# Ledger of designs, part 142: miniprotein binders against q96jn8r1131to1294

Target 1, 164 residues: q96jn8r1131to1294
Amino acid sequence: TLEFLENHGKNILLSNGNRTATRVASYNQGIVVINQPLVPQLLVQVRIDFLNRQWTSSLVLGVITCAPERLNFPASACALKRAAWLLRGRGVFHNGLKICEKFGPNLDTCPEGTILGLRLDSSGGLHLHVNGVDQGVAVPDVPQPCHALVDLYGQCEQVTIVNP
Below, E stands for the ipSAE of ESMFold2; O stands for the ipSAE of OpenDDE; V2 stands for 0.75 times the mean of E and O plus 0.25 times the DockQ between their complexes.

## First folded at step 12 (miniprotein)

Design X30 (at its last look DockQ between E and O 0.92; V2 from the best seeds 0.81)
Fold by OpenDDE base, look of step 12:
Structure X30 (fold): chain B 164 residues (1-164), chain A 83 residues (1-83)
Amino acid sequence: as target 1 above (164 residues)
Amino acid sequence: SKEDLAKKLIELYKKALELLEKGASEEEIRKLLEEVVKIAEELGDLYLIDYAKLALEEFERGDLDDLRYYIKLALMYAEELLE
């Protein structure tokens, strides 16, 4: 069963069998990691449950290749300096640096109910899925094992892991 | 305006890098980074706020490489905002 790990950002409250993450304070400290590593053909999906319009920006989605159980999470995904490939806005970032300017839809403008998915293909390419539609390869060669990461940032205050 | 604030932030970050290269006093660099945080907060952009706070944190812990790293990220982001 896919769940969020107990090791998470300090403003996160887990519920629903650790399948729902809620950021209960501020705009940051909201990083969560999914327990099972991404393997080829596994589609991991989260649904945006609630957006708080008090804030700007929104969730960051991506993968980390370090051990998530021991990770000391920074306040935001933008602070990850290693082992991180992230989708933020329309950009793709590696260890904080933008490596792609325009990819898929703008995550900052995805409405509540949007289902975002990550999937590795057989060549190690990381795919983004939006509402079941494959947006293509965001990162061509991701080191394995890796874990899906969600940063409940800015507007995004709640997400839930959903099955395909 | 927000544009003016972003430009000021960029200016201060560049000044910070210059001060680091010249071996300026810690107090002078600290004050500059603190001002950057204030300007970022006034601007209201969350990532600029985060980068500014991270930069100041790295300076305080004495990690100048990571300080430069976050200044770089902040500069790149701020410049994109002005496009």
Scores: ipSAE 0.788, ipTM 0.912, lowest interface PAE 0.6, mean pLDDT 95
Fold by ESMFold2, look of step 12:
Structure X30 (fold): chain B 164 residues (1-164), chain A 83 residues (1-83)
Amino acid sequence: as target 1 above (164 residues)
Amino acid sequence: SKEDLAKKLIELYKKALELLEKGASEEEIRKLLEEVVKIAEELGDLYLIDYAKLALEEFERGDLDDLRYYIKLALMYAEELLE
């Protein structure tokens, strides 16, 4: 079953059989990673459970292509300079650099209850799903193996892995 | 105003890049980057704060390539905020 890895950001508390991640302090140190690599047609979904509107930005969603079990995570996903493809706001970022100005909805405006999904297609394209609706290919050719990543950044204080 | 602070932050980042190109003293660059952190915190924008702290951290580590990297990311983001 899909779970968040025990190797995670310093401000994360895992619960619900490691399927729920809560940021319990500050606005960052909230990176979590799904315990299994993405394979073609595996849909990894998380639900936004709690938002704190005190902060200016919200969660980041994406993939990393390095082995996550012993990785030393930075405080914030914006500092992932290698091996990272991230969806942030309306943009797509590769290793910190914006490569697409607009893809899918603005993640900073997704309310509590939104279900966000990631999957690879057979060509290595990374798809975003929002409430079950495929938004298309965010990144056309992600190297494998890769793992789904969520940064419980800013407004986002809790997410839960849910079944498709 | 927030717009005035953001313009000042952009000015300081551009000055930091200029000083790096000229090989200015570490003390001069450090003071400028510390002021950038203070302004980012006053603005309260999380990405401005993160980029400012990352830039200062890389400067203290002596990693000038990563320092320039975070300054450029911060400038791009800050200029987008003013649009």
Scores: ipSAE 0.769, ipTM 0.889, lowest interface PAE 0.8, mean pLDDT 92
ESMFold2 (binder alone), look of step 12: mean pLDDT 86; pTM 0.829

Design X31 (at its last look DockQ between E and O 0.89; V2 from the best seeds 0.82)
Fold by ESMFold2, look of step 12:
Structure X31 (fold): chain B 164 residues (1-164), chain A 83 residues (1-83)
Amino acid sequence: as target 1 above (164 residues)
Amino acid sequence: SKEDLAKKLIELYKKALELIEKGASEEEIRKLLEEVVKIAEELGDLYLIDYAKLALEEFERGDLDDLRYYIKLALMYAEELLE
């Protein structure tokens, strides 16, 4: 079963069999990682359960290509300087640098109940799904193995892994 | 205004880069970076706050490459906000 790893941001509380992550303090230290690497045909989906709109930004989605079990996560995904491909706002970032100005919807505007998905295609392309709709290839050639990552940043205070 | 504060933040970051390249004193650079943190916190924008704090942290660690890296990210983000 898909679960969030026990190695996570310091402000995260895991529940629901480690399928729900809640940020219980501040706006950051909310990085979580899915316990299985992405492989073709695996769709990893999370539902946005709770947003606190006092903050200016919201969750980040993406992948890391290094082993996540012993990483020292930074406070925020924007500080991931290596092995990271992230969807943030409507941009795509590689190791902190924006490589695409606009891809898919603006994640900062996704409401509670939105289901966000990540999968690899057979060519190593990373796809974003929004409420079941494939948004296309965000990153054309992601190294494997990689793990899906969510940063419960800013507005986003809770997400739950859901079945496709 | 928030736009005036963001423009001041950009100006201070550019000044910090200039001081780094000229080899100015650490105290002079630290003062600029600390002012940047204050302005970012006054603006209340989370990425501006994160980048400002990361820049100051890398400066305190003596990592000038990562300091420049976070200043670059902050400038790109701040300019995007003004658009």
Scores: ipSAE 0.789, ipTM 0.902, lowest interface PAE 0.8, mean pLDDT 92
Fold by OpenDDE base, look of step 12:
Structure X31 (fold): chain B 164 residues (1-164), chain A 83 residues (1-83)
Amino acid sequence: as target 1 above (164 residues)
Amino acid sequence: SKEDLAKKLIELYKKALELIEKGASEEEIRKLLEEVVKIAEELGDLYLIDYAKLALEEFERGDLDDLRYYIKLALMYAEELLE
């Protein structure tokens, strides 16, 4: 069963069998990691449950290749300096640096109910899925094992892991 | 204006880098980074706020490499905002 790990950002409250993450304070400290590593053909999906319009920006989605159980999470995903490939806005970032300007839809403008998915293909390419539609390869060669990461940032205050 | 604030932020970051290279006093560099935080907060951009706080934190830790790293990220982001 896919769940969020107990090791998470300090403003996160887990519920629903650790399948729902809620950021209960501020705009940051909201990083969560999914327990099972991404393997080829596994589609991991989260649904945006609630957006708080008090804030700007929104969730960051991506993968990390370090051990998530021991990771000391920074306040935001943008602070990850290693082992991180992230989708933020319309950009793709590696260790904080933008490596792609325009990819898929703008995550900052995805409405509540949007289902975002990550999937590795057989060549190690990381795919983004939006509402079941494959947006293509965001990162062509991701080191394995890796874990899906969600940063409940800015507007995004709640997400839930959903099955395909 | 927001544009003016972003430009000022960029200016201060560049000044900070210059001071670091010249071996300026810690107090002078600290004051600049603290001002950047204030400007970022006034601007209200969450990532600029985060980068500014991270930069200041790394400075306080004495890690100039990571300081430069976050300044770089902040500059790149701020410049994109002005496009």
Scores: ipSAE 0.798, ipTM 0.915, lowest interface PAE 0.6, mean pLDDT 95
ESMFold2 (binder alone), look of step 12: mean pLDDT 86; pTM 0.824

Design X32 (at its last look DockQ between E and O 0.90; V2 from the best seeds 0.78)
Fold by ESMFold2, look of step 12:
Structure X32 (fold): chain B 164 residues (1-164), chain A 83 residues (1-83)
Amino acid sequence: as target 1 above (164 residues)
Amino acid sequence: SKEDLAKKLIELYKKALELVEKGASEEEIRKLLEELVKIAEELGDLYLIDYAKLALEEFERGDLDDLRYYIKLALMYAEELLE
């Protein structure tokens, strides 16, 4: 059963059996991590439940390879300096640096109800899914084990884990 | 305009790097970093705000490597916004 870990950003409130994460203050401190590592063909999906359009940017998706249960999360995913591959806006970032300028849709414009998914392929490639449609390989050969991460950043105030 | 503020922010970040490299006084560097936070907040762009606050935090912690790191990330991002 996929759930968000109890170790999460300081502004997160978990509910719905730890399948829903809500950012209850500010624009950051909203990092959450899925409780099971990604394995080939496991599709982790979250639905954007609530957006607050007062902010300029929105959620970040990605993976980390550090042990997540006791990790001290930074305020924002942009400060993850090691072992992190992130999808942000249209870009792909590795340890804070952009490595691909355009991949998939602009996450900052995804409306409420959008379902975003992450999975590894058999070669360790990280795939983004948008509303059930595979966008292709965002990051080749991600080290394992890795865990899916969501930063409820800016506009994004609530997401829920949903089944494929 | 937002473009004018972003250009000013870029100029001030470049000045901040120069001050750090030549070992300027902590007061001078702190004042510049605090001004960068204010400009980022006026622009209202969350990543500019985060990078400016992270740079100031690392300066106060005495971590010059991470200070330079976040200044460079802020510059890269701000220049992308102007393109």
Scores: ipSAE 0.693, ipTM 0.865, lowest interface PAE 1.1, mean pLDDT 91
Fold by OpenDDE base, look of step 12:
Structure X32 (fold): chain B 164 residues (1-164), chain A 83 residues (1-83)
Amino acid sequence: as target 1 above (164 residues)
Amino acid sequence: SKEDLAKKLIELYKKALELVEKGASEEEIRKLLEELVKIAEELGDLYLIDYAKLALEEFERGDLDDLRYYIKLALMYAEELLE
């Protein structure tokens, strides 16, 4: 069963069998990691449950290749300096640096109910899925094992892991 | 305006790098980084706020490499805002 790990950002409250993450304070400290590593053909999906319009920006989605159980999470995904490939806005970032300017839809403008998915293909390419539609390869060769990461940032205050 | 604030951030970040290179006093650098945080907060952009805070944090830790790292990120982001 896919769940969020107990090791998470300090403003996160887990519920629903650790399948729902809620950021209960501020705009940051909201990083969560999914327990099972991404393997080829596994589609991991989260649904945006609630957006708080008090804030700007929104969730960051991506993968980390370090051990998530021992990770000391920074306040935001933008502070991850190693082992991180992230989708933020329309950009793709590696260890904080933008490596792609325009990819897929703008995550900052995805409405509540949007289902975002990550999937590795057989060549190690990381795919983004939006509402079941494959947006293509965001990162061509991701080191394995890796874990899906969600940063409940800015507007995004709640997400839930959903099955395909 | 927001544009003016972004330009100011870029200017001050470049100044910060210069101060670090010439070995300016810790107090002078600290004050500048704190000002960057305030300006970012005034601008209201969350990532600029975060980058500024991270820069200040790394400076306080004495890690100038990571300080430069976050200054770079802040500069790149601020420049994109002006596009």
Scores: ipSAE 0.784, ipTM 0.910, lowest interface PAE 0.6, mean pLDDT 95
ESMFold2 (binder alone), look of step 12: mean pLDDT 83; pTM 0.777

Design X33 (at its last look DockQ between E and O 0.88; V2 from the best seeds 0.75)
Fold by OpenDDE base, look of step 12:
Structure X33 (fold): chain B 164 residues (1-164), chain A 83 residues (1-83)
Amino acid sequence: as target 1 above (164 residues)
Amino acid sequence: SKEDLAKKLIELYKKALELVEKGASEEEIRKLFEEVVKIAEELGDLYLIDYAKLALEEFERGDLDDLRYYIKLALMYAEELLE
């Protein structure tokens, strides 16, 4: 069963069998990691449950290649300096640096109910899925093993892991 | 205006780098980064706030490489806001 790890950002409360993550304070400290590593053919999906319009920006989605259970999470995904490939807004980032300007929809404007998915293909390409639609390869060659990461940032205050 | 604040932020980051490379006093550099944080907060952009706080943190930690790293990120982001 896909769940969020107990090792998570300081402002996160897990519920629903660790399938729901809620950021209960501020706009940051909301990083969570999914327990099972991404492997080819596995589609991992989260649904945006609640947005708080008090804040700007929204969730960051991506993968990390370091051991998630031992990671000391920074306040935000933008602070990850290594082993991180992230989707933020319309951009793709590697260790904080933008490597692609425009990819897929703008994550900052995705409404509540949007289902976002990550999937590795047989060539190691990381795909973004939006409401079941494959948006293409965001990162062409991701090191394995890797784990899906969600940063409940800014507006995004709650997400839930959903089955394909 | 927000544009003016962003330009000021960029200016301050560049000045900070200059002071670091010249070996300026810690107090002077600290005050500069604190001002950067304040301007970022006034702008209300969350990532600029985060980058500013990270930069200040790395300065206080004495990790100049990571300091330069976050300044780089901040500058790139701020410049994009002006486009």
Scores: ipSAE 0.798, ipTM 0.913, lowest interface PAE 0.6, mean pLDDT 95
Fold by ESMFold2, look of step 12:
Structure X33 (fold): chain B 164 residues (1-164), chain A 83 residues (1-83)
Amino acid sequence: as target 1 above (164 residues)
Amino acid sequence: SKEDLAKKLIELYKKALELVEKGASEEEIRKLFEEVVKIAEELGDLYLIDYAKLALEEFERGDLDDLRYYIKLALMYAEELLE
């Protein structure tokens, strides 16, 4: 079953059978990773449960291709320098560098209740889904295996895995 | 104003990049980054704060390549905020 790994940002508290992650302090130290790699053609989804609009930016969503169980995560996903493809705001980032300026909707404006999904297609392309709607290929040919990553950054204080 | 602070931050980052490339004194560069962090915190934008702190951290570690990396990311981001 899909769960968030116990190896996570230090401001994260896991609950609901490790399917819910809550950032309980500050604005950072909120990186979580789903325990199983993406399975091609199968959608992995998280729901935005709580936002605190005090902060200027919101969650980051993406994948990492290194084994996450023993990694030392940085305080924020923007410091991931290797093996990471991230969706942030409207942009797509690879190892901290913006590789696409305007891919999909602005993640910083997604309200509570939004369901965000990641799916690998048959060519290894990474798709973003928003409330079930495919936004297209964000990253072509992502190396496999890869794990879904969420940074509960800034505004985003809680997410829950949906439909394992 | 927030726009004035963002413009000042961009100017400071450009100066920081110049000083790093010229091999300016460690004290001059550190003082400049301490001002960068303070302005980023006054702006209250989380990515400006994170990039400033990451740049200072890499400077303290003596990693000039990663320092330049975060300065360039901070400049790109700050310019997007002014659009």
Scores: ipSAE 0.628, ipTM 0.828, lowest interface PAE 1.3, mean pLDDT 89
ESMFold2 (binder alone), look of step 12: mean pLDDT 80; pTM 0.737

Design X34 (at its last look DockQ between E and O 0.92; V2 from the best seeds 0.84)
Fold by OpenDDE base, look of step 12:
Structure X34 (fold): chain B 164 residues (1-164), chain A 83 residues (1-83)
Amino acid sequence: as target 1 above (164 residues)
Amino acid sequence: SKEDLAKKLIELYKKALELVEKGASEEEIRKLLEEVVKIAEELGDLYLIDYAKLALEEFERGDLDDLRYYIKLALLYAEELLE
């Protein structure tokens, strides 16, 4: 069963059998990691449940290749300096640096109810899915094992893991 | 204006880097980074705020490499905002 790990950002409250993450304070400290590593053909999906328009920006989605159980999470995914490939806005980032300017839809403007998915293909390419539509390879040749990461940032205050 | 604030922020970051390379006093560098935090907060851009706080934190812990790293990220982001 896919769940969020108990090791998470300080402002996160887990519920619904650890399948729902809610950021209960501020705009940051909202990083969560999914328990099972991504393996080829496994589609991991989260649904944006609630957006707080008080804030700007929104969730960051990606993968980490370090051990998530022991990771000391920073306040924001943008602070990850290693082992991180992230989708932020419409860009792709590696260890904080933008490596792609325009990829898929702008995550900052995805409405509530949007289902975002991550999947590795047989070549190690990381795919983004939006509402069931494969947006293509966001990151080629991602190191394995890796875990899906969601940063409940800015507007995004709640997400839930959903099955395909 | 927001544009003016962003330009000022960029200027201060570049000045901070210069002072670091010249071996300026910690107090002078700290004051610049603190001012950057204030400007970022005034701008209201969350990532600029985060980068500024991270830069200040790394400076305070004495990690100049990571300081440079986050300043770099901040500069890249701020420059994009001005495009």
Scores: ipSAE 0.833, ipTM 0.927, lowest interface PAE 0.6, mean pLDDT 96
Fold by ESMFold2, look of step 12:
Structure X34 (fold): chain B 164 residues (1-164), chain A 83 residues (1-83)
Amino acid sequence: as target 1 above (164 residues)
Amino acid sequence: SKEDLAKKLIELYKKALELVEKGASEEEIRKLLEEVVKIAEELGDLYLIDYAKLALEEFERGDLDDLRYYIKLALLYAEELLE
């Protein structure tokens, strides 16, 4: 079963059998990682449960290709300098630098209840799903193994892993 | 205005890079980076705040390469906000 790893940001409290992550302080220290690598046909989905709209930015979604169980996560995903492909706002970022100006929806505007999904296609392309709708290839050739990552950043205070 | 503060923040980052290249005193550079943090906090933009704090942290750690890296990210982001 898909769960968030026990190795996570310092402000995260895991609950619901480690399927729900809540950021319980501040605006950051909220990185969580899914316990299984992505493989073709595995769709990892999280629902945005709670948002605090006072913040200027919201969650980040993406993948890391280094082993996540023992990483020292930075306070915020924007500081992931290596082995990270991230969807942030409307952009796609690789190792902190924007590589695509606009892909899919603006994640900073996704409301509570939005279900966001990640999967790899057969060519290693990373797909974003929004409420069950495939948004296309965000990253064309992600090295494997990779793990899905969520940063409960800014507005985003809780997400839950849901089944497709 | 928020635009004026963002322009000031960009100016201060560029000055910080110049001071690092010239080998200015650590106290002078630290004060400048601390001012950047204050301006980022006044702007209230979380990424500006994160980049400013990361830059100061890397400076305190003595990692000038990572200092330049986070200043680069901050400048790219701040320029995007102005446009």
Scores: ipSAE 0.790, ipTM 0.904, lowest interface PAE 0.7, mean pLDDT 92
ESMFold2 (binder alone), look of step 12: mean pLDDT 85; pTM 0.805

Design X35 (at its last look DockQ between E and O 0.82; V2 from the best seeds 0.00; counts 0 for: pae E 2.6 > 1.5)
Fold by OpenDDE base, look of step 12:
Structure X35 (fold): chain B 164 residues (1-164), chain A 83 residues (1-83)
Amino acid sequence: as target 1 above (164 residues)
Amino acid sequence: SKEDLAKKLIELYKKALELVEKGASEEEIRKLLEEVVKIAEELGDLYLIDYAKLALEEFERGDLDDLRYYIKLALYYAEELLE
């Protein structure tokens, strides 16, 4: 069963069998990691449950290749300086640096109910899915094993892991 | 205006880098980075706030490479905001 790990950002409360993450304070400290590593053919999906429009920006989605159980999470995904490939807005980032300017839809403008998915293909390419539609390869040749990461940032205050 | 604040932020970051390279006093550099944090907060842009705080944190811990790193990210992002 896909769940969020108990090791998470300081402002996160887990519920619903650790399948729902809620950021209960501020705009940051909201990083969560999914327990099972991404493997080819596994589609991991989260649904945006609630947006708080008093904040700007929204969730960051991506993968990490370090051991998530031992990771001391920074306040924001933007502070991850190693082993991180992230989707923020329309950009793709590697260890904080933008490696792609425009990819897929703007994550900052995804409404509540949007289902975002990550999947590795047989070549190690990381795909983004939006409401079941494959947006293409966001990151080619991602190191394995890797874990899906969600940063409940800015507007995004709650997400839930959903089955494909 | 927000545009003016962003331009000021960029100016201060560039000044900070210059001071670092010249070996300016820690106090002078710290004050500059603290001002950047305040400007970012006034702008209300969350990523600029985060980058500013990270830059200040790295400076305080003595990691100038990471300081330069976050300043780079902040500058790039701020310039994009002005486009």
Scores: ipSAE 0.751, ipTM 0.902, lowest interface PAE 0.7, mean pLDDT 95
Fold by ESMFold2, look of step 12:
Structure X35 (fold): chain B 164 residues (1-164), chain A 83 residues (1-83)
Amino acid sequence: as target 1 above (164 residues)
Amino acid sequence: SKEDLAKKLIELYKKALELVEKGASEEEIRKLLEEVVKIAEELGDLYLIDYAKLALEEFERGDLDDLRYYIKLALYYAEELLE
């Protein structure tokens, strides 16, 4: 059963059998990680449940390769270094730098109800899915094991793991 | 304007890197980084604010390698924003 890991950002409250994460304060401290590593070919999905227009930027979606149970998460995913590959806005980021300029839709404009998915292909490529539609390879050859990560940043205040 | 503030932010970050390399006084570097935080907050961009605060935090911890790292990330982002 896929659940958000109990080790998470300080402003997160887990509910719904740890399948729902809510950011209950501020605009950051909202990093959550799914408890099981990605399994090649198996899609992992979250739904955007609630957005707060008070904030300017929105969620970050990605993967981390560090063991997440004991990781000290920074206030925001933008501070993650070599352990993370992140999708932010239309960009793909690694080690803090953009490695792909225009990939998929702009995550900052995804409305409530959007279902975002991550999947490793057989070559270790990381695919983004949006409302069931494969957007292609965002990151070639991600090291394994890796875990799906969501930063409930800015506008994004609640997400839920769907379809496990 | 917001563009003028972003350009000033970039120049202050570049100055901060130079001061760190030259071993300038902690007070001089701290004041510059605090001004960067102020400008980022005036711009209202959450990522600019986060990078500015991270840089100041690493400076206060005495971690000059991580200070340089976050300044370079902030520069990359700020220059991209002006495009």
Scores: ipSAE 0.370, ipTM 0.677, lowest interface PAE 2.6, mean pLDDT 88
ESMFold2 (binder alone), look of step 12: mean pLDDT 85; pTM 0.804

Design X36 (at its last look DockQ between E and O 0.71; V2 from the best seeds 0.00; counts 0 for: pae E 2.1 > 1.5)
Fold by OpenDDE base, look of step 12:
Structure X36 (fold): chain B 164 residues (1-164), chain A 83 residues (1-83)
Amino acid sequence: as target 1 above (164 residues)
Amino acid sequence: SKEDLAKKLIELYKKALELVEKGASEEEIRKLLEEVVKIAEELGDLYLIDYAKLALEEFERGDLDDLRYYIKLALWYAEELLE
């Protein structure tokens, strides 16, 4: 069963069998990691449950290749300096640096109810899915094993892992 | 205006890098980075705030490489905001 690891950002409260993550304070400290590593053919999806318009920006979605159980989570995904491939806004970032300017929809403007998915293809390409639609390869060759990461940042206050 | 604040922030970051390269006093550099944090907060952009705080944190811990790293990120992001 897919669920969020107990090792998470300081402002996160897990519920619903660790399938729901809620950021209960501020705009940051909201990083969570999904327990099972991504493998080819596995589609991991989260639904945006609640947005708080008090803040700007929104969730960051991506993968890490370090051991998630040992990770000391920074306050935000933007502080991950290694082993991180992230989707933020319309950009793709590797260890904090933007490597692609425009990819898929703008994550900062996704409304509540949007289902975001990550999937590895047989060539190691990381795909983004939005409401079941494959947006293409965001990262062409991701090291394995890797784990899906969600940063509940800014507006995004709650997400839930959903089945495909 | 927000545009003016962003431009000021960019200016201060460039000045910070210059001071680091010149071996300026820690106090002078710290004050500059603290001002950057204040300007970022006034702008209200979360990532600029975060980058500013991270830059100051790295400076305080003595990691100039990571300081430069976050300044680079902040400059890149701020320039994009001005586009």
Scores: ipSAE 0.649, ipTM 0.867, lowest interface PAE 0.8, mean pLDDT 94
Fold by ESMFold2, look of step 12:
Structure X36 (fold): chain B 164 residues (1-164), chain A 83 residues (1-83)
Amino acid sequence: as target 1 above (164 residues)
Amino acid sequence: SKEDLAKKLIELYKKALELVEKGASEEEIRKLLEEVVKIAEELGDLYLIDYAKLALEEFERGDLDDLRYYIKLALWYAEELLE
């Protein structure tokens, strides 16, 4: 079953059989990683459970190609330097560069209850799903293996892994 | 205003990249990055604050590649905010 890894940001508390992640302090130290690599036909979905609108920014989604069990995560996904492709706001980022200006909805405005999904297609393209709707290819050629990552940043204080 | 502060921040970051490329004095670059931190804190935006502090930290470590990395992230984020 899909679970968040025990190796996670320092402000994360895992619950619900490691399917729910809660950021319990501050605005950062909230990176979590899904325990299985993405493969074609695997859809990883998380529901935004709780937002604190007193913060200015919200969650980041993405993938990493490093083995996640022993990674030393930075305080925020914005400090990931290599081997990461990140969806933030409406931008897609790799190696510090915004590689797409507008893709999908603005993640900073997604309300509680939004279900966000990541999957690879058979060509290695990374797709974002929003409430079950495929938004298309965010990144055309993600190296495999890769793992889905969520940064419970700013507004986002809780997410839960959900079935498709 | 918040818009004026964001525009100032963009100008300072662009100047910082220029100074780093030219090999300007460390004192000049440091003062610029410290001003960036103050403006980001005045704006109160979490990403602007994170990028500003990370940029200054990497400069203090002498890691100019990572300094450029965080400046680029900050510039694109600040430009998105103005839209």
Scores: ipSAE 0.389, ipTM 0.659, lowest interface PAE 2.1, mean pLDDT 88
ESMFold2 (binder alone), look of step 12: mean pLDDT 85; pTM 0.810

